# Ledger of designs, part 8: VHH binders against THO complex subunit 6 (THO6)

Target 1, 367 residues: THO complex subunit 6 (THO6), of Arabidopsis thaliana (Mouse-ear cress) (q8l4m1)
Amino acid sequence: MYGDATNWNEDEYRESILKEREIETRTVFRTAWAPPARISNPDAFVVASSDGTLAFHSLNSLVSQSASFGYSKGQDVMVAEPERVVRAHEGPAYDVKFYGEDEDALLLSCGDDGRVRGWKWREFAESDVSLHLKENHLKPLLELINPQHKGPWGALSPMPEINAMSVDPQSGSVFTAAGDSCAYCWDVESGKIKMTFKGHSDYLHTVVSRSSASQILTGSEDGTARIWDCKTGKCVKVIGSQDKKSRLRVSSMALDGSESWLVCGQGKNLALWNLPASECVQTIPIPAHVQDVMFDEKQILTVGAEPLLRRFDLNGALLSQIHCAPCSVFSISLHPAGVVAVGGYGGIVDVISQFGSHLCTFRSSSL

## First folded at step 4 (VHH)

Design b33 (from o13 with Y105W; framework vhh_ozoralizumab_d1)
Fold by ESMFold2-Fast, scan of step 4:
Structure b33 (fold): chain B 367 residues (1-367), chain A 119 residues (1-119)
Amino acid sequence: as target 1 above (367 residues)
Amino acid sequence: EVQLVESGGGLVQPGGSLRLSCAASGFTFSTYWMYWVRQAPGKGLEWVSEISSSGGRTKYPDSVKGRFTISRDNAKNTLYLQMNSLRPEDTAVYYCASLYGDSPWFDYRGQGTLVTVSS
């Protein structure tokens, strides 16, 4: 009898430990704040992870769970139950974005399987058990599939992954950064490619829409950032060193609200460009490889292969430096209220207030 | 003139190994993605491996995953395919190929090297 009871307890314990280790070995590649974005009340956000899942969390629920958990730092990180979790991709989910700002907004995800999948956010967030069960069964409304090119002999190219997305609801477009060295403009309504942007010599890490100029910007493993005209698909400008041997990957890019200022993360440097002047006005050295950048009005936020969120002004002065729970941080998402979510190594998400205090730190539970 | 010259093929018994090489010239090899593609007798072309210009990314179909390894030496302008645990269905002419400019994928292809897996 003791053997049977001990064996059941041991199996449950082993299963628990393996589940914890699976959670701890995940990487969170991106988070995204859900609409409607409310300055005084950030709540819903989605986490995209290396296991192909999208996990929806409520900040109010997480803060409540954190208070009950008896918050402490180090390896003592809470495991939070998501409001919903869906397996969106076979292989990692690399990016997650919201398309639109109203009740008909789409939740979009892209990943290693070369797909963009989309859901109505209302359907994803609601707990209508008469139409759907939770976990792994929501059918996407939209599926965009990367092209596999045929050579002159009929051979198909490998399925390229989609590493990043940029949304432009005003033009009805989603732009994707692909593993085949191309960026693509997709028509959301028809699901068809409107334009192919070809010229990079290695896979793309990032794409950013510059709607005011009818342009996109791309960053590549080839060590260049490029500006493209959306009407012609032609490269307007190549940003990078003339010496190919000294080029480091362009991992990340962001535009300010005016779309006149560009910040690029390249190796251990930030480069600040004034696009109308076509001039690099500032280079900011960073102690670790840059993995994400963004603008907060007239300030630059950056994270990378270190447990720090840094904030700079446009002159390159360091304004603040905040310790983050992930030892390597892959992404930043900023809510209009100034609340920041960062995600990274170990499946950890850290939510930081506009004043730099930690609101909650957690790992999402798995399926 | 762009040239791709494959070598290393031959007759091997099932379970054996072969290493294929592709010597590239006439273009800046280090800036191009490279592929191995095969054609079995009487069949169409089949993709078997992919490698990025830097070598940082590789991809394989399930038919060869875990058995084949693609690699490159940009200093020597050479592409390699290490083939282990070979099966009769791996019998094919193997070609190296590259993506070129705005032209169709696999613009450059060599003459191929024959791999025969047989007892």
Scores: ipSAE 0.000, ipTM 0.408, lowest interface PAE 11.6, mean pLDDT 83

Design b34 (from o13 with F106Y; framework vhh_ozoralizumab_d1)
Fold by ESMFold2-Fast, scan of step 4:
Structure b34 (fold): chain B 367 residues (1-367), chain A 119 residues (1-119)
Amino acid sequence: as target 1 above (367 residues)
Amino acid sequence: EVQLVESGGGLVQPGGSLRLSCAASGFTFSTYWMYWVRQAPGKGLEWVSEISSSGGRTKYPDSVKGRFTISRDNAKNTLYLQMNSLRPEDTAVYYCASLYGDSPYYDYRGQGTLVTVSS
């Protein structure tokens, strides 16, 4: 009833609060390091976010911006200008991957709209944009569209989302983990489905190619990881608790460089498997739900619903733990030089050196 | 014998709410994805909502998003559809249906329940 009688700056204040909340509620689901590129983009990486954007950043530029921001007090986290932002998806972009290892590599993303979209990395990274418009509607050269299922009496299902991708350039394939409980093998050249992997009873969180064995591995909300033969589409092995009622969702999976060791994030546990022996050799309890895992040679990296990056050896010994800026961390990406990028809640990306120091912490500016 | 029995339909005014129920028997309900589909008079079939086996994933078309909520109680073998802010175009026979993802799909359906939204 009592307040100032003027409407002066009320709309501007409201808009600033809404923008601040939008930034703080955005989520970075995945980051991906680009393959070695031209001198203009030595340490390039791409950020996939809940607003459907792909944002390209240069580590050298971010470090420089971070140093300049250190002299400006008033914000807890730097808002960085990306080199480029593309509207990749209607709805969240859940995963981003590079297809290929050289300058002809494709940048691929998948999202809630049930699409995989792809661009030549060279064209994506080096396109000119005006200083006033960093947003770019670059036409993808590749678009894969999830099938909609015909349900009872011919009713068409809602479009299933694509939650994760794995690439296999040797077979010309991209594997997708879909919301319809299926994994799909796509032929990149033709844009057609080569194989459907059907057997999970709930939606998929993750898919990993095991090209040395012509297999894929999938992780599901149904509490199982499954190994599939790519030539037949048949499930070779179900990895899960003997008691179905005690099964915990498989949120994340990673293979080591030899493709003989598998680590699975299952609820609040890591399960380490030797695949040739078909044996679970370690179970490592984690205080929070595991959201991503990966191998760094003979070591396991993990993040989850806590602001920590943990590192373990193959015997389950904790080697290090590093505080991360996001209060919940959704993904890890490891550069060959040992630099790690983690992304998470609040749209925050934290870049950590091979020695555990923080190189930069930032949010991408809004589109 | 698989049975799906819908209930909760009726006449409601625009802006009103209804909750539909589907009682399932004859199969392991907790392992099946469940669906609500509807057919308005003189129109084709439309997916209204889907829910995964665990209940952890739900999906809706834009026509009902934000107004309808699908849920399940696996202990009671029951599927629900909470319908809020009902519109005349929501008038339809609503069917409970199931598909199983670990085999060739089995489509089971109930007899349907009529929802009429009118003043």
Scores: ipSAE 0.375, ipTM 0.730, lowest interface PAE 3.7, mean pLDDT 85

Design b35 (from o13 with Y108S; framework vhh_ozoralizumab_d1)
Fold by ESMFold2-Fast, scan of step 4:
Structure b35 (fold): chain B 367 residues (1-367), chain A 119 residues (1-119)
Amino acid sequence: as target 1 above (367 residues)
Amino acid sequence: EVQLVESGGGLVQPGGSLRLSCAASGFTFSTYWMYWVRQAPGKGLEWVSEISSSGGRTKYPDSVKGRFTISRDNAKNTLYLQMNSLRPEDTAVYYCASLYGDSPYFDSRGQGTLVTVSS
């Protein structure tokens, strides 16, 4: 007992347990693939988490770390070292997007603190840190701050969060879905609000740019999706039931490549809309609450409050379902090569090939 | 005419709890965001909490985050504030409040309910 007492370091043991718990209690809300070189070789992606961090990972590095983990015989899920990690937000980081495709591309994030922050992707990904710091205090090139309400009798409200973003580099804009029930169009160059989209009666979950029509679409807790004219800021169409009592929240939306087809995640249903016809063509029931949707050409991908990635055709036929490591999955990101990254509960990211095989499963290391 | 009637205030010791209620009438309560604001002696108005029309979104300033919980019952037209781990600096008159967009614009608050945190 004397020898054991003199060799045991309680502080180091306690620190290791706290780090394990911190990693396991995180949620990954979004992943985003970095702009690729023209060859079909997915490598870089960024993970946005509930602790406010953005973590950059290389697929090649994750594969190498997976080989090392296999030998370790330790954890059920690998803890991967990111190439870089920064604390981007005070509170959760809810969305991450790339703005642009060339060497001037920006990495953008938004979060609970009501900010959009942006960095030159080249600086974020390729900047060397001489001290080998995993945490990096890289100054953002862009900071957009949500407007605060003037409340009753002039009291200033708490800062509204930003729940989602959509980018439109052709118009020089980023669109945000805010907790104050408004969507905002921001001019990326000036950092100023170009337009406010007001009309929803409850907070926004999602926003999607429809640049071919100079429109955006928003999805709200109020149970409607809305189409807005970007020139006027006016709602041109409300998509939803006339009976307010039967409306289910619109948690997620995606447009196909033609921008004519819209899929909405509404509670435990997918709703497929043909926008030119203004017609709901298909409703697909899902066993769990839908948390994200997207198009893969003529197929629909969905994840939600279950450990499954589902794939449907436009007629609602289930084409595949793939088990995912997170017990609840919050986001899908699809690389043009067909590789999918999903993120969710427990800080877990699962990277899945175009054929449905698991390439790697991991949690990012803590700051 | 919008009417808001607060209740549930009183004297409580530090570390104690109180639940405030606000009975709303004269408007379609379920379509409005609701707020709790307070005014401590000698201080200005402070936002304490806000809640969306459905109840699915809540926000708090750092001074009360983790201690106070706002909720609503749209069937009863009632707003609540659960206050835990009360501190002497929480001593204030608490008002429930509503805003309706920009048209028709109105600000309404009730008479308030006094919360006193002391031995």
Scores: ipSAE 0.394, ipTM 0.736, lowest interface PAE 3.3, mean pLDDT 85

Design b36 (from o13 with F106M Y108V; framework vhh_ozoralizumab_d1)
Fold by ESMFold2-Fast, scan of step 4:
Formats: sequence, structure tokens, C-alpha cells
Structure b36 (fold): chain B 367 residues (1-367), chain A 119 residues (1-119)
Amino acid sequence: as target 1 above (367 residues)
Amino acid sequence: EVQLVESGGGLVQPGGSLRLSCAASGFTFSTYWMYWVRQAPGKGLEWVSEISSSGGRTKYPDSVKGRFTISRDNAKNTLYLQMNSLRPEDTAVYYCASLYGDSPYMDVRGQGTLVTVSS
């Protein structure tokens, strides 16, 4: 090699290429906004990725990093330094939620390893509270482990993954959607299962708490959504097509603020249900498979296997369509101030204002 | 009457391949998760693979991941296990199994098919 060999190292160059590839092959499955001290202060959020990491970011820091990121042809997605990154799971982290809305809130994650892990948010977020923060190895305060079932012959089932969580601090519960076709109600204080919800014939994608009715709703690969009574563990209602050939997975569900309206993402369709009437009032066709849905007041937000965030009214009219950086988008998280974070393929997170402008687009740096 | 009938076992040399089949009857096959489990001589039952009712989700233990592939044909009520790069430690009786009912417990299995990996 010509030149000064002390200033060039082929091993370091190869390592940098491998690290770039690692970042680019990551998928962000979920983001979650931290509890705001004030509704108008959307700053802290956590990113859950396919490498099992949870990365904490500050929106103010990301905007500052974006301003420092120079434009380069074909290099418009920055790699952002998180405030903290922790390896939470031995495989993908599929969901992240906050349990509680005050200074005692817990950060919860679930994943492919069949665990829910939880940290006190204050301890997770504050660099000066623990020596452990320097090593990205913070011990969880809570660990819930999915059951492995033993059959009559003594063979254990494989460890079921946990695909989604819903929190209900008022009842002291976390609900999980498991790969064994069951939903589970966990008591947060004891770490024990309070209820098992059995009836689906295939793994669960999503679970949503309906606290006003003491119910949960689940969505399954079996093509049904189900409503369950939390006191009995019994299925109250099955929502699905009568034609089994047309049954598509229920990938995502959301309730509105009144808990009377349900939207289900099912294949390439949104189904809008009025729960008190037990009636499907609208079906909205989508060009790509739906991967996440949520309500923003009387409007429906959806993302899926396309680089678009779509907004509909309850009559199915398209109100807006915003281009997102990930070519496939897995999740939406909405801050009360109207700011949306979406995460998806390529490890990309896009933060979008209430008016549809892009505030920042980034990939989290690795551990 | 629920019945599972395995076939396709036999003697194969290390590095070889074998495809197991399981014919299901007496239940609505397309609505149930299906499993392959094995038992080596003198050892307990070991999970080999699982497949969801639609075939959209599969899982494997690290011992067979990348070598074994589970699949199903719901129109034919048949479960398959494609085994590649076979090793002597894969020698076992292989059972097709189903969870009859809404619980992730092993409720029914067939008589098994013997796979022997040896030169």
C-alpha cells in the first residue's frame, strides 16, 4: 500500500463497513413516547429494534443532530447517537410501552425470547443515577416469563414469543399477546399470571385493553379479533369473516378515547366497528398490508407495507397521505401534542409533526 | 376419531436429506397448530419444529435451525418436515403432534417414523 500505513488500517475499515451493514439491516418494530411532564413537551421516546435493543432518544437532540448533519448525495438518513441504548432481549424486541404516566412510570419491553422486561423510567433515562449507565447493562426491575406448556408425554412446548403488550395501571395489569395463541393478564406487583385467555387457533399479533368494560381485545393470525371478559377469561365476541377463505390475519387494533370505536387492520383492509352496536360500520381498502393503526380523536392513522402514513375520517375518506422514509412501516406512536413517530424497515425512524412536516429522520447507532 | 400417520423415515448417511410426511384425519387440520417432536434412544422427547394453522409462522430449536423446514398443505391435511444436512445426533423416532383443543399442550401424536443417520 502506498502512503502512510500508520494512518490507514484495513481491519478498522472492514469493521466500519460491518457496523454500517448491521445498522442498515435492523428493523424498528415499535416506538413509545415517554410520559410528558406537560402535554406540550414531546421530547423523550424509546425505539425497540430487531437486534433486541431499546434506544432512548431526545427529539430536541435529534433536531440538533439533524441541523449538524451535512447534505450528501444519496446520504440523507443520519445515524443518531441515542441518549442511552440497552440490549433488552435475546432476539427481536417487538413492543415497548410505558406503565404509568408520572415520575414512577416503568418502561416495559417484550420480545422473541418470551420475556417482558421492565425498568424504572427515571433510572433508565438519567445518566447520573447509576454507575451501570456507563456500561449499557442496567438490570431490569421486572421480568415476566411466558409459560412453556407440558403435554401428557412430558415434552415442553418451544418458548412462545410475546408479540405485543397493553398496559392497565388502574388494575395493576399488563396484557400480553403470545405466540402460543393465548393472551395473558399479568399482575405487575407479583409478576404472576392472573388470567389466561384461550380460544384463538393461531398466534396473536396484538392486544388492546378496554378498561371501561373490564375487557381486552386480541387480534390473531387466525383471522379473528376477539373480545374477552377480564373477570372470567371468557370470549364475549368473535369478530371475523364467515368465509374462512377470505379470513386474513388481524395484525393491528386500536380503540378510540371513548373505547366505543374499534379499528382493525386486516390484510389490506381497515375494519371500523362500533362495539356497543356490535356492528362493522366501514371497511376501508388499503393498497398494502396494514401493519399498525390508531385513533387520533375521530380520525384513523394507518401504516403498513408501503412508505406512507395515511389519515382517514370515520367515513373512510382519505384526509392526508404523508411519505415516510422506511419502505415498510411497522408502527405508529402518537404524542398527545400531535407529533407522530413511525418506525420500520432499515432501522429508520421518522418523526412527523401534527401538520405533516418531517421533524427528523434517523437510524439509531448500535451498542 | 383423531389420527396422525407419519411416513418417510429410513436410513440415511451423514450430510444427507430426508422428507417426513404426516397425514391427519378426524379433525379440522387447517385450524390447529402442528408440531414435530423426536425421541432419541434412551432420551426424552424434544421439540423439533412448530407451525401455525395458516403456515405463516414457524419455530425451531437451535439444534436444527437452518437445517430443518416444517411446512403444511391444508388442502391435503398433510404436515411435512424437510431435513437437510443430517447428523448422527438426529437419529430418533420422529412424531407428528397436534394440540387438540385451545391449549398449547401436546394432546395427540402418531406412532412415529424412525430416522437413522449412519454410514
Scores: ipSAE 0.011, ipTM 0.511, lowest interface PAE 8.9, mean pLDDT 84

